# Ledger of designs, part 115: VHH binders against q84jc2

Target 1, 232 residues: q84jc2
Amino acid sequence: MSKMRNLVEEKFLEFYESWVIQLELYLHQLLIAHNNNTMSETELRHLISKLTTHHKAYYTAKWAAIREDVLAFFGSVWLNPLENACSWLTGWKPSMVFRMVDRLRKSRVVLVEAQVKKLEELRVKTKFDEQKIEREMERYQVAMADRKMVELARLGCHVGGESVMVVEAAVRGLSMGLEKMVKAADCVRLKTLKGILDILTPPQCVEFLAAAATFQVQLRRWGNRRHYVTHS
Below, E stands for the ipSAE of ESMFold2; O stands for the ipSAE of OpenDDE; V2 stands for 0.75 times the mean of E and O plus 0.25 times the DockQ between their complexes.

## First folded at step 7 (VHH)

Design p55 (framework vhh_8fcz_2)
Fold by ESMFold2-Fast, scan of step 7:
Structure p55 (fold): chain B 232 residues (1-232), chain A 125 residues (1-125)
Amino acid sequence: as target 1 above (232 residues)
Amino acid sequence: QVQLVESGGGLVQPGGSLRLSCAASGFTFSNYYMNWVRQPPGKGLEWVSGINSDSSYTTYADSVEGRFTIIRDNDKKMVYLQMTSLKTEDTAVYYCARSPDELYAFFESGYMDVEGQGTQVTVSS
């Protein structure tokens, strides 16, 4: 089973490297669409669909991997130290994407009053959902130190077949709780992303997705550069 | 033949409660993520709530979070939607819909296949 868990990390590393390369290619297409202003609404919707499908592929692979080994996503080997430092429950912090939305206020295609109101409502709801998950994570951490867990840790120090099975059951329970929280956080991410895309027009969606992809790609490059500067 | 039969709708006053039911047949119910989707008068389908195969995860549209609760019973092949604090904006035909996973619900919600006739919920004084 340990051997299978090592294989999960290896496979997701290969997946993620390819996924980021494809994201950079899509970012190039988004920037061309934004700069040239020559695409029809149908063509823009098709490009937005490619990005949406790309993000769906990420969560499909992530949730399959989490089912096998959720702990691989805490301190991930496929992320550099800066990317890991910026992670909130194994991914981007949902409210952070509203920073990309704020850039649209300076774009050629301005937001109308109705869109501004809906985006602000979504921002408030997203922040509320984040706080709810943060409270759940705090409760989870406190539960790890409760009397029952302390007693199970104590029992684990006593060598015997029965105590080994009880400790293994407790560890499995902890992993299942963590998997549930990670999926809850991902659901907030997906709801926030879909909500923004539903409010924005196709040209605004292209600009938003370009801003988000640019930030993700640059964060990875900045983290890689720090290591290079230290070792060069 | 795949069938989803919705029931439990009706006329209710604002602030009231209703419980919707969906009976599934003709497929392996426990293999599917189940959803409630609604169609308000003159508008397209909008996703309301979803529940995974073993009930370990539930999700809700922002407009209904805290007011609606989705429940499933795999043995009876049923999914339920408990609605409280109903608003006039909740007026719609409600449909039960199956999907392969939660991701489909988030990105394909407006295009989910509705197999049943739905159940009408009208919230008015």
Scores: ipSAE 0.032, ipTM 0.522, lowest interface PAE 5.5, mean pLDDT 83

Design p56 (framework vhh_8fcz_2)
Fold by ESMFold2-Fast, scan of step 7:
Structure p56 (fold): chain B 232 residues (1-232), chain A 125 residues (1-125)
Amino acid sequence: as target 1 above (232 residues)
Amino acid sequence: QVQLVESGGGLVQPGGSLRLSCAASGFTFSNYYMNWVRQPPGKGLEWVSGINSDSSYTTYADSVEGRFTIIRDNDKKMVYLQMTSLKTEDTAVYYCARSPDELYALYESGYMDVEGQGTQVTVSS
């Protein structure tokens, strides 16, 4: 469904642009909260909840889109070349988020030893989950070079309803397998994010989310500046 | 031992109705967000619906919104899925699954482990 693919890309591009604008507004609120000691724990938790809901909205929209065309997320048109170069299985690499956590050690509200231990345990588990998904992707790539792909290539050289139906079923099966792996990667991302937020205090959560959002926004701005200069 | 036992599936014609049941045991049922997930033939698990611990909040996948209703009875430790206006696309094995909250359910919807054998729903003429 190549026309559905074009519609999926266009709709997600429109969604993503709006989503990033809202992320920048939340980043502004996070930075104000980080430098404002008058905000209550309840107010901080509410702001943290807004960010987690915002990320949930992204993955809800993404999973709806990948159900229609998962390949749209490999080399995404709504990302600049720098953002695409930094992608791991259609998004951020889960273990890399711990770089934002490391920033907290130099911050106004430092981590206590018990939190550092729990974060290191989470980091180890996150890397294990990443490696598990990478093995699944390797199996997928090997399966693509297997007898089924040889059969698909052979049938694709013929015309007729019988061969067309078999080819369509095989392609659909491959797309479903890839969708499952992307969802598995996104689950690791979300579990990692939730795990970090569960370990941190509300002020530390605000600082962590501010660091993560700053990195995402700045990476986009750096890539857009370079792209504009080279292509405009 | 945590157990979730699904029942109520069967063969139904397009436009028909079915009520699925899930009996829970081995955990504090009223502390968990409960979900229905389904696995269509040849596809992975798809999240269908969820209900929070006190029934004050329900959520539905776009494909079933307005046609399905999730209900829970904490006294009986049961969760139900009332399905109306069934379509051939609703053909799947249906499972119930517990989660700590809605966000956690969304996190696991594509990777969620099902504990029971499920109940088969076939929508065909």
Scores: ipSAE 0.000, ipTM 0.168, lowest interface PAE 12.6, mean pLDDT 80

Design p57 (framework vhh_8fcz_2)
Fold by ESMFold2-Fast, scan of step 7:
Structure p57 (fold): chain B 232 residues (1-232), chain A 125 residues (1-125)
Amino acid sequence: as target 1 above (232 residues)
Amino acid sequence: QVQLVESGGGLVQPGGSLRLSCAASGFTFSNYYMNWVRQPPGKGLEWVSGINSDSSYTTYADSVEGRFTIIRDNDKKMVYLQMTSLKTEDTAVYYCARSPDELYALFDSGYMDVEGQGTQVTVSS
C-alpha cells in the first residue's frame, strides 16, 4: 500500500501546486477589483464565484485524497514546514479568519452595525464548533492509547503472520477516525467561509478574499524563504 | 423516473418530537448523498441535514444541531429525520433531496432541486 500512498501524495502535490498558482492569479484580479471601484455588482459577484468555485475544487480534491490516505494530510509533503506548523487539523483554524474580517473595520469599505452583529454571532458559533472538535480529538487520543494503540504496541513487539492482520485492522480504524475528524473540521471551515460571504456585500467580499489569499500566499513565501536561508 | 416521497409531518407543540420519512425509487439510492431541506412560510429553501451513502458521516445546519438526527437505511431505500425539542421556527414544508456529495449541500444548498411534494411540519401551541 506504500506505493499507492506515495501516488496519492504525488497526485495531491501536483494538484496543490497548480491550485496555488491559480489562487495567485485570482488574488491579482481581487486586488485590481479592490483598488478600482468601477466594477459592477454583477462583475464582483462573478469574481467572488470564481474564488468560491476554486475553494470548492480544493475540498473536492482533498476529500477524495483523504478517503485514500488521510495520514498524508498530517505533515503534508506539499506544504513547507512553516505551513505545516500553522495547520490545525490539516488546514486553517476557522476562528483565525475573523482576524481578516477585523481588517474590514479599518478599510474604506465600512461594515454596518447589522453586519458587525452577525459576524460576532458567527465568530462565537465558529469558536464553539472548534472546541467541540478539539474535545473529540482529545477523546480520540485517549481511546487510541487505551484500546487500539495498546493492542498495536503489544502485537508490534511480536511480529508474525496473525499480528500483521490485526495491526493493519487497527491502522484502518485509526485512519477512519481521523478522516471523520478532518471532514468535521473542513465542514466548520466551509460553514465559516460561506457565513462570512453571505453577510458581506460584494465589495467587502472581494476585500476579505484578497486579505485571506494574500496571507496564504505570503505564509508560503515566508516558509520557502526561511528554507533557502537555512540551506546556506 | 425518479421519485422521492416525504411523510410524517403534522401539528406538534413546542418541545415535541416528530419523525419524518422519505421513500426513494427510480435511482441507485446507495450512490447518493441524501439531504433534508425545508421551506418556512414565505421564505426560500433552507438546508437542514445531510448523510453520505454509507452513513459514516452526517452534517447539520447550526439551527438544528443537537436536536435533529438524520438516519439512512439503504436496504429499504429510506432516509429519516428524527426531530426533538421542536421550536416554532421549525415550522416549514420539509423535503427530501438527493445530491452528488456533501460539498453540494454545503456550498450549493440554495440551488437544491426538490422532487417530492414535501411534508408539512407545524409547531404551535
Scores: ipSAE 0.012, ipTM 0.444, lowest interface PAE 8.2, mean pLDDT 82

Design p58 (framework vhh_8fcz_2; at its last look DockQ between E and O 0.61; V2 from the best seeds 0.00; counts 0 for: pae E 10.5 > 2)
Fold by OpenDDE, look of step 8:
Structure p58 (fold): chain B 232 residues (1-232), chain A 125 residues (1-125)
Amino acid sequence: as target 1 above (232 residues)
Amino acid sequence: QVQLVESGGGLVQPGGSLRLSCAASGFTFSNYYMNWVRQPPGKGLEWVSGINSDSSYTTYADSVEGRFTIIRDNDKKMVYLQMTSLKTEDTAVYYCARSPDELYALFEEGYMDVEGQGTQVTVSS
């Protein structure tokens, strides 16, 4: 029996499917730009801007949705099990993108010493921010058995209209901390992404973004094949 | 009639501490990402620190990381900058600035409009 989806889940599912389709289109453009090496710097910057705008659109939608129901993103019905398994606080783990940067270094891309140094500094900062958020998450998880949860448990013993309303209010209260953590994580993601793009040259940015988009798209494809997931 | 009024600046010796305050009015404060920026003598505006709407995220320029702390109070519509271990290079006029939105703040930290008069911070022996 399939899970019942709430309105937030349904809306975001629709959004995400469209968003991924557009990402695939941009990926195609990134790959062309990367392979032909004939595009001007202006053209490359424009392409990079389109991608960054696309990502900003995702988080605009996400943050609007989490204000309504942050818990929907801890289930993430729009993702297959593989994608979910690779998720860190409802999204990609910020520090993972440095693996993609490392790939650039091992490829034909030459990073100057100054870039390498800045990237390493950014990596350290990103890791620190991740750990800070993880500690907060742990604290929140430990605190789950607080007064609010006790009240929720007591109310759960009696099924009734009034009880349901009170339980819902309690759940909303409990969700506020999660929302803050999710937003914090997203901020770290975006800050990390921006940091990388600021360090790299336009051609390098295109290669990085292509790698990132490829990973995201392929992860989804692999997961769908493995689990035969069809989203409507 | 957006207003941002900075205060708390002054003369302090190197290694000293100072706490800046910014009083906001004329807009829905709790919806905005807030920043501190500064303008050193003879230089352009420099981003110093930012804090998102719910205080779940703070960020700092490398030059002030570990020394400055940004805090906000949405009920009072205040944003603060606690400065410690001050250096001579911290000398500047400090401004409180709002970002159009949180996403903008994360990607365009260097492009903020100054709306207040600022507060002078001078670090000198």
Scores: ipSAE 0.495, ipTM 0.798, lowest interface PAE 1.0, mean pLDDT 89
Fold by ESMFold2-Fast, scan of step 7:
Structure p58 (fold): chain B 232 residues (1-232), chain A 125 residues (1-125)
Amino acid sequence: as target 1 above (232 residues)
Amino acid sequence: QVQLVESGGGLVQPGGSLRLSCAASGFTFSNYYMNWVRQPPGKGLEWVSGINSDSSYTTYADSVEGRFTIIRDNDKKMVYLQMTSLKTEDTAVYYCARSPDELYALFEEGYMDVEGQGTQVTVSS
C-alpha cells in the first residue's frame, strides 16, 4: 500500500502542478474579460466553459487517485502547509464560496432579488449537506479511538500472521470510509459550484470565477513564501 | 439492453406514504448515479432526487426535501424512493433514470434515461 501510495502522490503532484499553471492562465483571461465590457455573451460562456472543464478535469483525476490511496489527500504533498491548513475534507469548504458571492453584491456585480433568494436557498442547502458530512467525520474520528480499533492497532505492533491480516482489513475499511466522505464532500462542492453558475449571469460568473481563482492562486503564493526549500 | 422498471405507485390521500421501486438490468448498476424524476400532468420532467454509486451522497429537489428518501441496493440492482407527507402537487408519473457518475449527474447533463413506463402516483382526497 505504501509503495502504491508514493506512486499516486508523485502522479497527482505532477498533474496538480500543471493544473495550477493552467488555472493561472485562465485567471488572466477571466481578469481581462472582467475589465473588458466588449466581450459578447457567447465569448463569456466559452470562457466559463473552459473553467468548468478545467474543474471537471481536477475531479476526474482526484477520484481516480483517491480510489487508489485516499490518505494521500490528507496532508497532500502537492499542497503547501497553508493550503492544507485551509482544507475541509481535502478541498475547499463549500459554504465559504458564498463569502465570495457576498463580495460580488458590493462590487460592480448587481444581483437582482430573484438571484439573491436562489443563492440564499443554495447556501442553506449547502450548509445542511456540510453538517451531514461533518457528523459522519465526527463518528469516524470517534470510531478511530474506539476500544476495538485501539485493540487492533495494539495487535498490529508486534504480532505477525493472522493479526496482520486483521489489521490490514481494518485499515482497508478505514480507507474506504474516508474515500466515501471525500467523495460526498466533492459532490457537495460540485453541486454548489454548478448551482452558483446556474444562478449567475455570464458576466457575474466571470467575476465569481475570477475571485475564486484569485483566492486559490494567492493562498498558494502566500503559503509558498513561508516555506522556502533550497534544491540546489 | 438497458432496462429500468418502475413500480409501487398508486392512489393515496394527502399526508400518506408510498414506496417506489426501480429494478435495473442490462448494465453495471453499481457504476451509475441513479435519479428519480417525475412528470406531473401537462408539465415537463422534473428532477426529484439522486444517489451516487456508493450511497455516500444523496440529494433532493427543494419541493421534496425532508419528505422523500432515496435508497439503493447494489446487490439487488434496485433504487427506492420512500415518500412521506405526500401532497397533491406530488401527483405525477415517476421514472428512475441513470447518470454515468457523480460528475455527469451534478456538473454536466444530469440524467440520461427515463425510458421505463414509469409508475403513476396520484395524491387526492
Scores: ipSAE 0.712, ipTM 0.880, lowest interface PAE 1.0, mean pLDDT 86
Fold by ESMFold2, look of step 8:
Structure p58 (fold): chain B 232 residues (1-232), chain A 125 residues (1-125)
Amino acid sequence: as target 1 above (232 residues)
Amino acid sequence: QVQLVESGGGLVQPGGSLRLSCAASGFTFSNYYMNWVRQPPGKGLEWVSGINSDSSYTTYADSVEGRFTIIRDNDKKMVYLQMTSLKTEDTAVYYCARSPDELYALFEEGYMDVEGQGTQVTVSS
């Protein structure tokens, strides 16, 4: 059945559509910079700063929106089904970006020993933080479900009165806990991104950012072309 | 007038523990993300830890994660830094600072109109 959009979903859909269009424009700039060896380090750092600022703007808007409705970010209306299927706690999985670094190392990007060591340290830290968040999410979901079940069993399932207020309180508590966990996941994403960009040289950063933007844009384009399966 | 007063520093051996305190006044404490920053001898300021307004989210620099714990008490307008397993590299003047949100703390030093005198932490054998 067709998905009904609330106010948060409509507003963020409009934001996200324009945000992705701007990401595509930055991707063109990244590809030009990759193919043009005449750009100075200052010009490369400026382009990298534009991309970093663009990503920060996404999270600024997201954190404002999840304050209003965090559940909108689980199965988002502004993402196609393929994009939603690739989501880990409302976004890209932090460890996934190291696959892009690994691909670049096998083909074009030459990393010195010091960079390789720092990237491996960051990879281990990122994986540890991911696992910590996954454990906390599992424990939180179990604890919230247990509290909800106990309260509903004790009070019954009345349409009004105290049982309605108990359900509303449980839903509010779940939303607050989910907001905390989504923000924690986003911080791991941002720390991992910043960590990679600090380790790589400006030309290497441009190659990495181009690969990441290409993946995001292609995932959206491919997913938007899928045909809806209709059951008769 | 905004005021932040740090205390609890001292001399400690490697592996030791300290608890720093910061008393806040002159602003709506519960509306701000609170941070600890430090200045090692002869170096610039570096961010250490941060905590959001309702304690639902904490962040730490990689160099201190697992060893330091940030805590806040909005009723007393206090922020604390519980430090354990101290290393000589932790020697610094420690300051508390407020910031607008978690994103600012991740990318920029905790910053404000008023910064206190700090509290000296010295870790030596």
Scores: ipSAE 0.000, ipTM 0.340, lowest interface PAE 10.5, mean pLDDT 79
ESMFold2 (binder alone), look of step 8: mean pLDDT 82; pTM 0.852

Design p59 (framework vhh_8fcz_2)
Fold by ESMFold2-Fast, scan of step 7:
Structure p59 (fold): chain B 232 residues (1-232), chain A 125 residues (1-125)
Amino acid sequence: as target 1 above (232 residues)
Amino acid sequence: QVQLVESGGGLVQPGGSLRLSCAASGFTFSNYYMNWVRQPPGKGLEWVSGINSDSSYTTYADSVEGRFTIIRDNDKKMVYLQMTSLKTEDTAVYYCARSPDELYALFEGDYMDVEGQGTQVTVSS
C-alpha cells in the first residue's frame, strides 16, 4: 500500500535525538571541568563515568536495533548528509580519535613517556583492526557479485513458490553478514575508547572526551546548516 | 549448572602447535563473550584472547598476537584456541572464561570467572 516508515528507524531517531541533547549537556560539564583546576579527582571520575555510561547506552540501543534492521544504519535517517558522509561502517572511524589524543600533547597536563608509548601501541593495534574489517567488507562486496548471487537476483525477477523462499534466505544472509561487520566495527570502537580512557589520567580523560564530543556536536551543526555548493 | 571444561593441553617443544578446546554447558552459550586466560607457574591469571557472541570480533594479548587464533562454534557450544609457534613463556594452565556480553568485556572487565580445572600446556624440550 502506502509507503510506511520503518519502525526501527522511527524509534532510533527518537532515541538518538535525545541522546545527542544529553551529550551536549555533558559536553558543557566537560568544558567547565577542563577549565576548572579546583575539581577533585572523585568529581572528575564521576563525570567520566557519566560519559562512558552514555556511550554504553548508545551501543546497547544500536545493537538491539541492528538485530532488527541493520540497513537502517547505512544512510541513517537520524543523521544529516554530512554526518552520513563522515561515517565508517555506521559510526566514527576508530583511528580518528587519536587526532583528539594528539591535542593532549599541548595541554597543561603533559603526557608522560609511558602513556605516549601505550597510546602509540593502541593506535597501531586500532589501525590493524580497522584494516581487518575493511578487508572483510571488501570480501563481502565481492561476494555480492559472485555468480550465485547474480543467479539469485535473476530468480527474484520471477515470483513463485520455491524461488521466493531462496531469494528471501539470501537477503537474510546478506543482512546477517552486515550485522556481524557492524558489531565488529563497534567492538573496535569500544576497545579503542576504553583503552584511551585507561591510559589517561582523569584530567586528560576530561580533555579527550571534551574534544571528541565537541567534534561530534560541531559536525552535526555544520551539516544541519548545509550551505556549500554542490557541483551538478 | 554452569560448566566450562577445558582439554587439549600437553607437552610440546618450542615452535610446536596445540589446539585447546572448551566445552560449555548450563547456560545460553551464544549470548556470551568467551575468553581464554592462563596462569603460568607461580604467577597470577593473564588474559590471552577473546571472541564475541557471533565471532565478528576477536582480540588477543600482545604476547600471543599472530601466533594464537580463537574460534567458537555456537551449535556445538565450543570455544577453541589454536596455538602455533609456541614459546617456553606460553607454559601455563589454560582456562576458558565467560563475560556477559561485549560491553562488559570491553568496558567493565575482561571476564567473570574461570570455571573448572583448566588444561596444562608445557612448552619445553
Scores: ipSAE 0.470, ipTM 0.784, lowest interface PAE 2.5, mean pLDDT 85

Design p6 (framework vhh_8fcz_2)
Fold by ESMFold2-Fast, scan of step 7:
Structure p6 (fold): chain B 232 residues (1-232), chain A 125 residues (1-125)
Amino acid sequence: as target 1 above (232 residues)
Amino acid sequence: QVQLVESGGGLVQPGGSLRLSCAASGFTFSNYYMNWVRQPPGKGLEWVSAINSDSSYTTYADSVEGRFTIIRDNDKKMVYLQMTSLKTEDTAVYYCARSPDELYALFESGYMDVEGQGTQVTVSS
């Protein structure tokens, strides 16, 4: 099968729209659980498991799609301009999630000192991992300007069948490099998410996941509203 | 038959370096996330480092960050742990462990599904 950009974009758009609808349903359940202190620990763990499974489904679909067309995830057609403007390497910036954790300080279930220490250690580690990926992206940007890439761009200006295969091979090489970095960023995201959930109690996990999902849903609504009003 | 065989352990002086190796057989190595875990004397298992299937992501325990490097070679079906600036606290039996795909270790469970036989590392004068 040809790696046509439009097919990957159309398929992932359909997936993402359904995924967001389900996220909103889970958010409703998280808000009920948070506001209504009647759920058992077992029920809360089950709800948390539904959310983690939902995020796992997203990354499974994303990694399949980026293997075919990683560039679809840079300036994605299934995201509005505000969502795209807030993206860091095709997704949420891992360290930003700790701003959601800060909301737990207002929680009825207060963080114990041991949890605060572990969250601070995780925050430092996450920022370190982000910086490592940012350095790798900087190296990638520099490599795109090396002599061989400059030569290939110059040859492409001649618009001839002779250079088409060479240019296509170079573009595939660039795409593979981006795929590697996107996967690295997603691994930091998954590690950060799992780390937070492992440190928090089930009621705190529900509050954290509700805050994160609320922000994601509201960001989408704000961007859709602004684009609609401006464009209309 | 799935098998992981660790080697390269030994006695080293503080500040020294050592390279551990893990040879995998009986499964499609490139489909698995690979981990190093260790058990210090009288303590439980401690996760040390992980590398995903295509080497695009590596992660380390805070106690070894900047001192240890995890490397894999899918063609040779090997995973390595390059240890530098060794401390007495690094004394442990080191195990190689696999996890199904890139998502399992990070999302489903921290429990490793297969562990190797182990190799002893002793850091002492």
Scores: ipSAE 0.000, ipTM 0.228, lowest interface PAE 12.1, mean pLDDT 80

Design p60 (framework vhh_8fcz_2)
Fold by ESMFold2-Fast, scan of step 7:
Structure p60 (fold): chain B 232 residues (1-232), chain A 125 residues (1-125)
Amino acid sequence: as target 1 above (232 residues)
Amino acid sequence: QVQLVESGGGLVQPGGSLRLSCAASGFTFSNYYMNWVRQPPGKGLEWVSGINSDSSYTTYADSVEGRFTIIRDNDKKMVYLQMTSLKTEDTAVYYCARSPDELYALFESGDMDVEGQGTQVTVSS
């Protein structure tokens, strides 16, 4: 039996499907730009701006949705099981994008020493911020099983209007804690992405964004293939 | 009208501590990303620290990481900068500044749309 989708899940599913279709169109433009030496720096910057605006639209929609129901983002119905399994706090793990940056060392135009230094500084900072959030996740998970929380859960099993109110307050507190952790993770994601784009030249930005979008699109296709086989 | 008022600046010895305060009024403070920026004598503005609307994310310039702490109190509409292990190179006028919106702060040019009048911090023996 299928779990009924709430309004937040339905709205974000509709948004996300459209957002991914537009991402695939931008990926096509990025690949053309990467293979086309006739594009001006102004044209490349315009394309990069379209991608950054597209990602801003995602976080605008996501933050509005998590304010209503952050739990919709843990085991999201708009993501397949493989996408969900690869998620770190409802999205990509910030440090993983540096693997895509490393690919730029194999490109026709090698990173200059000043860029390598700045990228390493950003990588260290990103990992530091990521580890701070991971420690908060560990504290949150332990708190879910602490004695007071278990007592509140037991109270919810007994008949009484007051116990319902106490349990509802506890659930709201848990949701607020998750919302803060997701928002912290998204802040690290946005700062990491912005930092990389500020360090790279426009042609390198196009190559990086193409690699990131390709991975996102292919991960979705790989997971959908498995799901299709299960249901065929 | 939107207003930011800084206080807490002064003369301190190297290695000392100082706490700056910023009082916000005229806008929904709890919706905005807040920053501290500074201007050393004879130099341009440099960004020091930022804090998101719910305090779940803080960030610092490399020069102050581990020495400064940014804090906000949404109920009091205050932003603070706790400065420790102060150096002579920390001498500057410090400004509290608002970002146009939270995504702009994280992902755009980083230009601030509102700044206060500033508070002078002088670190010398």
Scores: ipSAE 0.598, ipTM 0.827, lowest interface PAE 1.7, mean pLDDT 86

Design p61 (framework vhh_8fcz_2)
Fold by ESMFold2-Fast, scan of step 7:
Structure p61 (fold): chain B 232 residues (1-232), chain A 125 residues (1-125)
Amino acid sequence: as target 1 above (232 residues)
Amino acid sequence: QVQLVESGGGLVQPGGSLRLSCAASGFTFSNYYMNWVRQPPGKGLEWVSGINSDSSYTTYADSVEGRFTIIRDNDKKMVYLQMTSLKTEDTAVYYCARSPDELYALFESGPMDVEGQGTQVTVSS
């Protein structure tokens, strides 16, 4: 399972390792920008653009990969167990980023009332979209256990050309349903991230992106340092 | 070569329903995020609803949430807007519009292609 990899898993693992290394480099640049009050708005916008382009590259690669094998993203081999335990539909839970926004309220660059109102409106919309997807996932899980799927599983025990083809079609149907749900979740993630960046000023965007990247990098490091009881 | 043709508008009383249609041609329809936008009399364009390429994600303006439903049929190259509980404020010319791609639609605020004459929706007693 976690020890064996298919081609999609191997290629995305290589992509993701490189992507995370570049994220750490961008995080370093974000931290320098955040601590240096002398960068121009143009320089800050350029750095923010590098981060948004980097995230777009991730979703471009992810959507290509889920087209081939969406199941690779459930219990991903390129993520440690802690990262996998913290995932919601193959990625971060969209409403979680508002926790990062709350940290901005304690920073030197304070949010104005108009921004707070817009962020709260976005938070409510994000939670609504999350709940809609969670209802779809519940329906999908019920459908997987439906009598038709049980019948198809029984039919698969009687190997024959027609039986094999029917089972193959059912498996493709299950994967297609999961692909749609993952894409829906990613759409909410992208809309939420874009919405936050549109509300914030460039210095606030840098601070937000630094906080988000720091959390992502630290979660990976914490999971990689997990203590194992040796049975040797 | 891109063509979007809207239809289905008309006169309807408050509380009524209409279904708008948009026929797409000249491009690979199934690759594009599609939108409905409207222009009320004497006002600018207002975004109404959007749907991604595989119908897994739909989104709506707050003013129409719960009343309108966007649907697409990739085989027929059609986008629909099912409108219910219509209000006088919904009076506008409705256009369907193409976004450059899904990531652009989701992560880059930018212009949409709006092609066609639109379809007039008038909600009046």
Scores: ipSAE 0.582, ipTM 0.813, lowest interface PAE 1.7, mean pLDDT 86

